# Designs tried in a protein design chat: VHH binders against BTB/POZ and TAZ domain-containing protein 3 (BT3). Part 21

Target 1, 364 residues: BTB/POZ and TAZ domain-containing protein 3 (BT3), of Arabidopsis thaliana (Mouse-ear cress) (q9syl0)
Amino acid sequence: MSSSTKNIPKPPPLPCITYQRFQSSTRKPSSLMRLVPKEALETWDKLFKEGSGADTYVETDNKSHFPAHSSVLAAASPVIATLLNQSRDKNGNTYLKIHGVPCEAVYMFIRFLYSSCYEEEEMKKFVLHLLVLSHCYSVPSLKRLCVEILDQGWINKENVIDVLQLARNCDVTRICFVCLSMVIKDFKSVSSTEGWKVMKRSNPLLEQELIEAVIESDSRKQERRRKLEEREVYLQLYEAMEALVHICREGCGTIGPRDKALKGSHTVCKFPACKGLEGALRHFLGCKSRASCSHCKRMWQLLQLHSCICDDSNSCKVSLCWNFKEKMKKLSKKEQSKWRLLVENIIRARNSLGPFSSRSSGLI
Key: E = the ipSAE of ESMFold2; O = the ipSAE of OpenDDE; V2 = 0.75 times the mean of E and O plus 0.25 times the DockQ between their complexes.

## First folded at step 8 (VHH; framework vhh_7xy4_2)

Design B1 (from A8 with L103S; at its last look DockQ between E and O 0.02; V2 from the best seeds 0.00; counts 0 for: pae O 10.5 > 2, placed apart)
Fold by ESMFold2, look of step 8:
Parts: C-alpha cells; structure tokens; sequence
Structure B1 (fold): chain B 364 residues (1-364), chain A 120 residues (1-120)
C-alpha cells in the first residue's frame, strides 16, 4: 500500500538502442515487419538470463525470484513502472510480485519484456496466461503476438466459447470476431458443446447476443440468396430479349435437326435462348387467341419488355414492336412504373456482369 | 462463505493411482477457471493443471502430462484430478484453486489442501 500514487515519477530514460520485439528462434507471421540487429536482441536476452546489475526481483508463487532491471521493466510496461516505484526499499532494490500463474508463464513474460525472444511451442502452450498478463500489465506487443497465435488454428468448436469469454475479458476485439464467426458458421456444433451449456447458465446476456448474431446472419444469407435468384431471372429475361432480336433480324440457322443435318460440324448459335424462343415466337404470331393463351403470355411479356428498351421503332425488326410501344402509352401510370422498374432491374443485372462474363440461358 | 475443500489424498506406492476431489461452495462455480496446484515440502507452489470454466481448455505441466487428468462437474460444483502412474516426486500438498473474476486465468484463492505421499 502506497500514498504516492498521485506523484508517479517520470519514466527512466530509454537505453541508447531502440527497444523492439524481435523473434529470433522461429519464422513468424506478422502484420508489422521491422528489422532489428540480431546482436541487440541477443544482448538484451543475455542481460535477462545473467541478471548482471539487477536492482529488482520478480517474485513468483514457487518461492523463486528472477533478478531483473527496473529500468527495462518500467520502460516496457507503465503498469510495472508504477508498481516498482511503490515497492522501492532503502537500498534502492525493488520487487515485482506476479502470483496466480505458472512460473513458466512469468519467465516467458519477463523475457519478452527484455528482448521479445520466446520459444514457439512454449508460447502456444501458455498463450492464454500470456494474453492475460499482457492485458494486466499493458504490453501491447505481447498481446498482439498472443492474438496472432490464437488466430492461427488454436481455436476450435470445443474451446471457442471459452476463448470468446476470455477475449471479452481481455478486451481483444479481433479474437471476439474470430470466435463469433466460428459460432455463426457452425452454430449446430458449437451450441451443443459443454462450453455453450455453461455459458447459457452463467452468462445469458452473452448467449442472447450470440443467438441474435446467428439469426441476423441467417437473415442476411436468405436476403442475399433471394437477390441472387432475382438477378438470375433478370439475366434470363435479358438473354431472351437478345435472342428475340437475333431471331427477328437474321433468323437462327443453327437451331434444330434441319440445322444440323445441313451443315455437319455446325457452328453453334451464340444466343443461348434461341432453341425455345423461336418456337414460342412462331406460335405467338399464329395464335388466334393470344390474349387468353397461357403459352402466349410469356411472349406478351417479352415483347412488351423489348418495346420498353427499343429506341428505334421504325427500323426495328421485332414483330409488333410499335404496337407494344403504343400499348405501353395507354397503360395506367402505375402499370407504366412497374414496367420501367423491371427494365431498370434487367439492365442493372446485365451491367453488373464483367466484360469477361459468359453464361448459359434458356426460355423463361 | 467462499470455500474450496480438497479430499482424496493419501499414501500410495509408486505406480499407483489416486483421484482428488475439490468441493466448491459460496460462489458460482461455473463462472471460474479452476486449477490444481501442489506444494512439495519446503518448496513453492507449482501449477500442475488448469481447466476452463466449461472444461473445453486444459493445461498440464509437462511433468504430469499424460499421467494426470483434470476434470470438472459443474452440476456438482466439483473439480477432480485423476493421478495415474504416481512417482515419489509427486509427493506434495495438493490445492484446488479458483481464478479471479476480474482477471481470468489468474488463480488467487486456494483451499486448505490434501496431502499426497508416494513412497515405497
């Protein structure tokens, strides 16, 4: 207990070298690439291991003490700086008490503060302890490393809920998102785990948050699927309109048995909808009861759509194009708006395809 | 109010087995990670196994990995340690420990302990 908390002294001056994390024993993924001379890191690691000139001791639960240097520890952690200042004795010696964690984790933690050196397999083993220590003592570089390790396949369906709760307590947003993503992707498996059952009893607000996230994600997937299905319909209509123009302008010489018999290894028609559409158009032109014929209703729609897009009725080869343009003018304003919206959606769907896009189509 | 009561210790020959139990009361057991910590005579505390609040994450000290198994029964508020292939160096007082609510995986409360002695 100290009454000098409000009078925290200035941190000690930094050493003449820049203190940075450098991982010398293993190849490490990182979003930040920096080069530090190897001999600088080796020097700090040697100082940690030898303890020459130590003025402080790190006390662990196992009655062991690590010799340490207050200036190094204070430079690495503002929390440790405060704790050391409050514990300085008359001889200038200080101590830092780290209890409640395995002594191996304390050793790795302190070593990291000196040189950022660590052994990869030991780091993975103690990653949760080190995450908590890095949070408690405000060591962002170690926290970042722990996050990287957790994000590389450490988390699975059996431990994801436990890790999520730990990440929330340590304020680790990236791991919270990773865990949430796993819950959303495989809700059935995760919700049947013991971790979920315990969380349901002990933290019902978190359970509610997770269930709401799953429901929201399912709603987004359903809406995206619905929009994709609509887009496919619009593209089929556009392809049918292209085929209609092709058939009316030049005919389709590559469709049907006669077409194959006359030309052997024949060139395939470029317009995917031609096979069904030519027959449908021929029926439509000859049908005496078009207004009531169910087969003709689809052709009515297609011809009306063409007339809405066609910009040159005098040169247009599509049958009845002018007639449908005149019919469009006589529709109510509400009905005209429906056709305009449909045309806009069809054009938008076509325009969303890249220049390299190709696709199959059929009669709608 | 808050209490951890260890039991199941005793005298056993090398190669033998023991099962330790820890009965928890006075707090919501499901909210906390738990640990087994041992203290050999004249030595400090040694964290030998930890288990997350649901049991989905376990840690073992290398010297006991493969021989000891930590488990918990949250319905009974009980922590267990199954100890197989016991060695004389496993002789120690064994404590059950509870994590802090504000600092998970920092174990700040321990019971009175149960003695395990492995000798021939």
Amino acid sequence: as target 1 above (364 residues)
Amino acid sequence: QLQLVESGGGLVQPGGSLRLSCAASGFTFDDYAMAWVRQPHGKGLEYIATISWSGGITYYKDSVKGRFTISRDNAKNTLYLQMNSLKPEDTAMYYCAKSSRGSPYIFDYKGQGTQVTVSS
Scores: ipSAE 0.541, ipTM 0.859, lowest interface PAE 2.5, mean pLDDT 80
Fold by OpenDDE, look of step 8:
Structure B1 (fold): chain B 364 residues (1-364), chain A 120 residues (1-120)
Amino acid sequence: as target 1 above (364 residues)
Amino acid sequence: QLQLVESGGGLVQPGGSLRLSCAASGFTFDDYAMAWVRQPHGKGLEYIATISWSGGITYYKDSVKGRFTISRDNAKNTLYLQMNSLKPEDTAMYYCAKSSRGSPYIFDYKGQGTQVTVSS
């Protein structure tokens, strides 16, 4: 009968946490509607405080002791139940030894097992120790409370690395994510902390992981920005084309079709790009060096782009639309593909503005 | 060396009175809360009374409330327990306990104790 001494995993080492006094933002802890009557809580709390009928004791660091009830502790934690049973001497006496955490935290922990009562300030002060205790001794209710406290602004740049490590060791995914987010958001400040320096020495793998996460986040941010910028360019092209069609068909400002009288300069044009395009067209018409002029080149490109999108090039009033359409047929497959892709991107960008975008799609 | 020496216990009739004393040495007495605990035969330890470092705050178990009075003389490094209206149920070994700095309910040291027996 091989007594599989189930090696109770040793509690993870507690980080040397320098408790900076967190300024308590007065957000009233959401009154967890205590479903338990106050009188009941007081009864259990009194039992704990008075120690009446205690049949066991808790031993802390520095050889501090306080009486406890084995039945209560065993009921509250299966791990403690096992430990108490294992500690049973020949006389039937039991004890619970909790070492490696401040005696105050142990006291709070045991009190919590009786009545779930705690002092808020003390809970905040010892929240990391209590998290570890709740994890090691399988007290989910206390663990949840600790997580809530940690999530309510307890974490800062100075303690985030310690909290992260502890959260990982205690399988608290939520807090891990919070900490990671903080590291990513302000990597410069966090990486300069003592917590980071210590972590770098003690856990270089974690450092690498965090650095990689930061790099990845930055890369994603950059990519997102790039895509937004590209989208904007495509939208501008679209607007320019609309303006081009408007100017060629109806006229705008000082430029219009030869067969139509220009409606006076006082008509508010609905096309935002018309003003800019008017200037560009004027230049194009007057430029003596069209072949070498960058502005003229851009205009040619815009005209060509229009021809690629235009469904009715034969009747189109845009200058050279038909000519460009014919020219496009003679382009290499590779070039045709490039123009096709550009058109697709413009259309995609347009469609992304949703139905409520006041940008009147005049061209389709 | 830290020492707590209890005295004043003995045999008393129901309704009688005793005054327990505890002489403290080897630590700064006024920096710590002090407590009286008792252990009836065959039972666990229980807190009876606690007193703050200045003596301004006292706590009593309900069973002894109104009958027992805890006090301290910091100049003499002595803790006292005045016990009035003693009952057979008060029969126990009584210990003076030094509390930890962080909690009056955690004690890191207790004396050898003094026996109190209440019997007709």
Scores: ipSAE 0.006, ipTM 0.325, lowest interface PAE 10.5, mean pLDDT 82
ESMFold2 (binder alone), look of step 8: mean pLDDT 88; pTM 0.890

Design B2 (from A8 with R101E L103T; at its last look DockQ between E and O 0.02; V2 from the best seeds 0.00; counts 0 for: pae E 27.2 > 2, placed apart)
Fold by ESMFold2, look of step 8:
Structure B2 (fold): chain B 364 residues (1-364), chain A 120 residues (1-120)
Amino acid sequence: as target 1 above (364 residues)
Amino acid sequence: QLQLVESGGGLVQPGGSLRLSCAASGFTFDDYAMAWVRQPHGKGLEYIATISWSGGITYYKDSVKGRFTISRDNAKNTLYLQMNSLKPEDTAMYYCAKSSEGTPYIFDYKGQGTQVTVSS
């Protein structure tokens, strides 16, 4: 297939659509045969094939004609109703002229207007022509059938660009999204096809729009990854604060309160942050250039965070907790709000684990 | 009346050994962590070894690890530093230090010190 339209409208800008929206189309078929008695449809199909009492005709390319009934055509399509009212041939007969599509597609189109009957393999063969006819003559039931056929595996990497261009001209947004999804999912394969190369020559604005859609999709994936990484940092901070409280209350490894028996440097602890924290805390307490030391910065932050959460004014066992609470009071209002926001984010991330998580108990 | 009295310093050849003692009085010795701190001539204080109140946990600065041994005798209220394989860079005034109450990694009192000199 190829685009036959010389005056293709400018395609609309691609919307900001998530990957889920491209996959949310229905795949359950709809059939008119389930709703109407077979005998009625067969009667109308027979009327079409036999042509008894025809009062109009359909003209196709190469002056081919077949008989038709104006009342049936006009009831099925308001566009056809208007065209029949405006037509008269030399003998006074009304007619409908359909050119530019294969005669077989026209025959199938008119048959569908009578009875909704069709041969499945021929329908698949002419689905794009029938989509155009259903759009031009405003036949929504046939348009829906064509969309269902296209959505059931008819579109592939070789034809996706041609189908996309046609779907835009016919305002078939569901098929446009299916085609865009295929382009985004398998861009390297699709961009290597003959259909893509033809589009590059004839429709460079569409190429630009498709490339922008691929780039935007990658950007959204990167944003989601960044947010997940940020949440993991908050949970690690919470775990470190929990381990700090554990060390100060019970002791762990080589550090702890003097009234507790310590297990030594090779202990296994249920608080996974303890081993890294032992060295950092010992360094912090003994460092002479503490305020300017880059190695102490993380411990400063952790103790400050604990002091923001801690409710114990007189009972807290965490080293320097009171000192950091006093330091917090002397910070500017802007700096205080930054710390409180960070604490809120950490607690929010911890609370997202739910009651069935083994990760933390909220000791701070 | 808190007092820490260091002793056992002196002049020693490179590769030699020396044992420092610190006699503590005026506080409950076994309630506090203790440390040895040194000050090389014209330089700042340097914490070199710490020991927990029970003696069960020790920490050493990397430059002295394996050469120096901190120990305590809680019955005699005495802190010790055994210094082996002494080097010229170990030359300093050596001080005994007591931790603050409830904060075993912050030290708030030191004695007058004892001089250690390592010279050929």
Scores: ipSAE 0.000, ipTM 0.076, lowest interface PAE 27.2, mean pLDDT 76
Fold by OpenDDE, look of step 8:
Structure B2 (fold): chain B 364 residues (1-364), chain A 120 residues (1-120)
Amino acid sequence: as target 1 above (364 residues)
Amino acid sequence: QLQLVESGGGLVQPGGSLRLSCAASGFTFDDYAMAWVRQPHGKGLEYIATISWSGGITYYKDSVKGRFTISRDNAKNTLYLQMNSLKPEDTAMYYCAKSSEGTPYIFDYKGQGTQVTVSS
């Protein structure tokens, strides 16, 4: 019967966390509605504190020990139950050795196993140690409490790397994400911390992973920005084309078709681009150097673009629409494809505004 | 110097046909849209047909649609107007016109014109 001593993995070394006193914003801890009567909790807490009837002891660092009840510990943690059984001597005595964490944290941990009682300030101070203990000894209730504390603003730029590493080791995905988000949000500050420097030396793979995550995040942000900017350009082009059609068909301001009387300056134009386009068109009509003029070039491009979108070029009142349609037929397939793509992008941009996106011209 | 010279006008009976020609010179003919414009006696100028630089796109006034055909020979720098089923209402001075801005509605130059008279 080969007793496979399941090597309980040694808890990861706890980071030397310099606990800066987080000013507790007094958000009233949501009164975890203690479903358990106070008297019951006090009874268990008293049992722990007094050690009456203790049949085992907990040994901490420096050979410090305090009495405990094997039945209570075993009931609270299956891992501890196994350890106690394994420690049983010839006389039937058991012991639990918890090393590598502060004795205060061990005391708090064991107390928690009895009554779930704790002091808030102590919990905050030893939250990382308690997280490790809760993980190693399979105490889910304590683990949840630790995670809640960590999620309530306990993590800062100075400790985020340490917390991240610990959270990873303790399989606390939520805290990992929080930490990662913090690193990404303020990489400059975090990368300058001592925690980062230590991590870089001790875990270069993690550094690489974090750097990659930051790069990816930035890349995504940049790409999103680029797409938004592109979309805006396409929308502007669309608006310009609409204005162009309006001006050419109905007239606007001081410019319009030759066959129609300009409706007096008092009619509010619904096309935001008309005012700008009016000036551009006037320039275009008066320019003596159209071939070398950048403004005229832009107007030509707009006119050509319109022709690509126009379904009725034969009857279209937009200048050169039908001419451009004919010219487009002579373009190379590659050039035609470019124009097609541009049109598609404009249409896509337009359709993305949905039926209700009346750009309220905030005339403020 | 830019020149447009119209020809082919005359007296025709109702239901008859005429073919107008316009010889263009002094500009790159195939770079510009061309049009036929007519002016009835005592009335203003009206555009009746327009053709693109390539000849691929044509536009007609409703009153002449189906009866008139505008065409061009860029190799000969010549614009044509085939007029079928002529009506008395078609009586006018007919002008060849060069487009200024490549639109069917804006022309910067027209010829001297040719008279078309449709009468019984």
Scores: ipSAE 0.000, ipTM 0.190, lowest interface PAE 13.3, mean pLDDT 82
ESMFold2 (binder alone), look of step 8: mean pLDDT 86; pTM 0.870

Design B3 (at its last look DockQ between E and O 0.01; V2 from the best seeds 0.00; counts 0 for: pae E 7.2 > 2, grease 26.8 > 24.2, SAP .769 > .668, placed apart)
Fold by OpenDDE, look of step 8:
Structure B3 (fold): chain B 364 residues (1-364), chain A 118 residues (1-118)
Amino acid sequence: as target 1 above (364 residues)
Amino acid sequence: QLQLVESGGGLVQPGGSLRLSCAASGFTFDDYAMAWVRQPHGKGLEYIATISWSGGITYYKDSVKGRFTISRDNAKNTLYLQMNSLKPEDTAMYYCAKSGSPYIFDYKGQGTQVTVSS
């Protein structure tokens, strides 16, 4: 009974959202108003402000009323059109009740429905309320404007949690990501805010989600750092090995092969690790306690590593290369695997530098 | 209880003048903007004038600019509307309104009728 392991296809990799920094062309929001004659805007704005010919009214939380034109409101929002129709009394009168937001925001909202006119400072002040209104009453143009304002630095550590919640409720994905990024970037500060405290009480699931996001982000960062550090270690080992071969074959500084005259101390060595390795080799050769010496142990490891990488151990001028090669054959499979993995990692690290990565020896 | 009581309305000939008064009670009068709104027969409510809490800022409908003057006496809790050069088109029920914002009111009085006819 051959258990056909159904190869569940691996979910496609999450599209690397290359955050192409959309260079927000600072198109000054002022440019969009240029398509409508000023006189037309003023006409509609005046109509709203004066309420001439109004056949309906808007009611706010504080029971404030202002006159409105049902036809204009209905034309601007299908949701409002429906609400007005539902509000129709026996006399044919209609009304629109907008509750849960400041009366000023409602006023701005309704004004926007007439003429799209607004005051910039007022928009900034009531942007969250207007976002809600634009969402609830299906006014995409206002919603876009609110999103733009929010994306232009309106969000800070004090309001980010509130904005996040609102953005989620209003299906504004862009702002959700911005807020999430801010939380992740400065979790310490954000978690200390009143907004966080309130959120924690009112929406503990969101808190958990945010904490998990932060943990995941940190874990990814740590892992990346670890990999970079590991890579660096492997590169250092590679450099050390090259230096070892150089010293053993050609000599460098004060140390070299027995059969060759040392080329005077004045030759610039191209191997950055030679200077350090020279000292280490000298120590190794002179150490009386090699078995217990940490420095000697490191040298032994390097020599062993070389032997693992060396393809020509029989003719190799590196000391003990052949001996280590023979010794390696006697190691356990597990140990052999460890050395193999190390060699692979070093080779991988080397290959990652590409042909042109001249490590500019920063002579500072 | 919040009350706004309008007075001063009546019948006047074209070109004549009236002064409306509104006595406010039941709230802190000087904390709020006040407005005059009017409703012509068979028409919707329209704002004609608004005055800030201090009286320093006034707004007028274009149709009444230069003819009407809104003022207030905070010490007397009274709002005024001086109406000059009255026209037949000014015939309406006039209401004193407590305003929370320009062109918004949360309470209006019972109104006073102004009729401009020859």
Scores: ipSAE 0.023, ipTM 0.359, lowest interface PAE 5.4, mean pLDDT 82
Fold by ESMFold2, look of step 8:
Order: C-alpha cells, then structure tokens, then sequence
Structure B3 (fold): chain B 364 residues (1-364), chain A 118 residues (1-118)
C-alpha cells in the first residue's frame, strides 16, 4: 500500500513505552558543546523529536519504529548510508532495521546522530549497547563518548571480563588495557566472579591469555623494580623536606627568611634539593591563586607532609606549619592514617641509607 | 647454561598418585614463574598448572583442578607436581616450563613419561 509513495506514515503511539517524553524535560549537550552553537544542537534535537518531513523509519525489536530522515542518517554514518542506498526503492522510501539491542538504546543512538544530545544517566545505563552500535555503524564521536564513560569508573570487578570481551570485539585498545590492568591488580577477586566462570567455558583462549599476563606481572624482577622506584620517590620527598626546613631557617641561594643574609645563586649548598625547591617556592610566593593553582599543589603537599613530622607547633620556621597541623586534626581517621603511613615510609627509606651514603647531606 | 630436568614419571594404576620433580639450573629460579605442560601421544601441548615466582598464585586447567597440586621450593631450585586420582586421560609426556618474554613459557626439558593403565 505505501510501497509506491514518498510519504511514510507516522507510527501510532507506543502504548507501553514513550521514550521521547522521557527525554523532553532536560538535555545534556555532548562534550563537544564548545565547538558548535547550542542553538544548532537544540534545532536538530527538535527535528529528531518532531519528525517533520521524515522519509525513513527506524525499526526495533519490539515492532516499534521511529520516524527519521535518511539524509541525516546517511550523513552521520557511512554504514547507514550504504544500507539506505541498498534498500531504497524508486520512490525514495526506506527503513532501517536495528535489532538485538533495547529500544531505548536505539532511540539514544539515533538521537545522537542528529544532535549529539543525550541524558547522562541513560547514556551510562546503555553505554555497552551504544559502544556496539557506534562500532557497527561507524560513528566515531559516539564511540569516543562511550570510551570516556567506561574510563570514568564504570568498570568494576563484576563486569570487567564482559567489558574486556566487548572492547576487544570493538577494537577499543584503551579499554582493553584498563580491563587487563584491573584483572592483574586484583586477580583473586576477579577470577571468582560469575563473568570469569562464563568466560572459562566460552572463551578458553582468553582465559589462557589472562593467566599468562597475571603470572608475568607477578615477576620477582618487576616487583624489585617497582620497590626501587617507590623508594626513590620517598627519598626525593625526604630531601625536599630537608631542603624546605633549611631554606626556611637559614636561607639558601636567593630565597630565605627576611632576617637572614642570602648568599646568592653561586653559593655551594649541601642540600641537594634546594635548587629545585627554590623555583617551586618562588612560584608559590608570587602566585595570585595559590589555593587553586596546579603548580602550587606540590608545595601545599610538601607543607602538609612536613606538618606531620614536625614536633614544634609554635616555633617552627616552616611557613604555615601550624595551620597544617590544625588542618590535620580535622581530617577523617582514614585520611590521617594515609598521611602517617606515607611519612613512615619516607623515614624508613631514609633510615635504610648509611651515614656514608651520597644522599646523607647534613641534617641530624 | 639453562637446564630443566624432569623426573618422577612412571606406570600407575587408575586412581593412583605420582609426584613429579623438576630440577632447574642455569638461571635465577625464583625470578620466574613456572608451569607443567603435558603432551599426550600424537597430540598438542596442554598447559595444566602454573605457579608464580613466590608460589602465591597458582592456576590449574579444569581437567586437573582438585587432583593436581603445583608447588615450588625456591631454596632447592625445584618445581613439583603432585598428581592424585590419576585417570587414563592423564597419560602423557610431562614437561617443566620456565616463563619467558613476551608473556609465554619459552623453555622446557626432555620430559618424563606418565602412563596410567590397568
């Protein structure tokens, strides 16, 4: 009946689901909002929702369908362009069938092709379906969005194996790496999950790959290297704290307390971290927005570390030491324990050096 | 020079037990993960048990889980496989394997034959 006409009849209202009503109250622009005007996105989103001039329908598993515009779909996806060309009759009428995913995911996918608009919580709920759709229909912008969502804490020990298998099928190397890292870091927990049990039965080659990766990551050589790198970081922090105290009490180079004579940049200093710290401290003293500055963040952290070690609250020459001791008292027990453990590790690393080490510089 | 010498194989009745040993030399044994691999006659290699350098992580093929136990003694540079409740399907040449790069086991010895029959 409608095979020879250009007009596509509008579908009847769906009696059990009305997704467009669910999406009408608030829109969230895509991460690309600064690259296009907001009015343009809203205009295309309205065209999608209203369906005026539609020449195509998108059919889903529930025998439901949405009106759509073949020119918009074809412009957004080269795969859809090919499918529409293969299905188009002499009168220009076509249908796009998307089966195997929930109707809600199809709605969000097609809406994205028009305007990049989406509701964030619904997008998170259907992110895996949308990843598959974006891969199958070659929509890189949606694929990138799905990857960003997965990379922001969506993946857990219960779903990591399922996500890994999907990421491999969709050629998403970044997510594959994230998943593999999680398997390696907590193999005991991950290997006990339902996802692991299903994978053992259905994909034994992947099981073998994962076991080999876990075993290789647990090499004694890698463990020794990791511990050595960690110890080096602790020693650098210790040296920085020594230098901070030295600069604040005695001055060094071109920076120090106002009541001390400064020796200039050409003087010899026995504290190895002084030159590096001098630059950070100069920035810190001159920065107008210290509380929010990323460059000042490391100085704030160093001051916090010093305050955890310092025995003296009122005569300490290190700037803001007392303020950080008071701030420390207001932290949760968990946060206090974190700082104390870090300090213990730093002191332990220093104490493992002999008195003749090249890193022993002259503090008592 | 790197060597892995397997021993402890032999003939066993179904339901019996054997303990395989692998003496390692020519490398720092406790820097590497180790595995037992078997090859049934006329078939490909099958990895059956794997153990990390410290012994803290073990993994078993489902066909041997609960019956076989992999262990190591890093002081004696020796890898072990305790095989209990042996079945005729366990008949194979058994090899000790050292981990390599990239992420695969890259060396095995001459092997020791295990035969399970009545």
Amino acid sequence: as target 1 above (364 residues)
Amino acid sequence: QLQLVESGGGLVQPGGSLRLSCAASGFTFDDYAMAWVRQPHGKGLEYIATISWSGGITYYKDSVKGRFTISRDNAKNTLYLQMNSLKPEDTAMYYCAKSGSPYIFDYKGQGTQVTVSS
Scores: ipSAE 0.012, ipTM 0.497, lowest interface PAE 7.2, mean pLDDT 78
ESMFold2 (binder alone), look of step 8: mean pLDDT 83; pTM 0.845

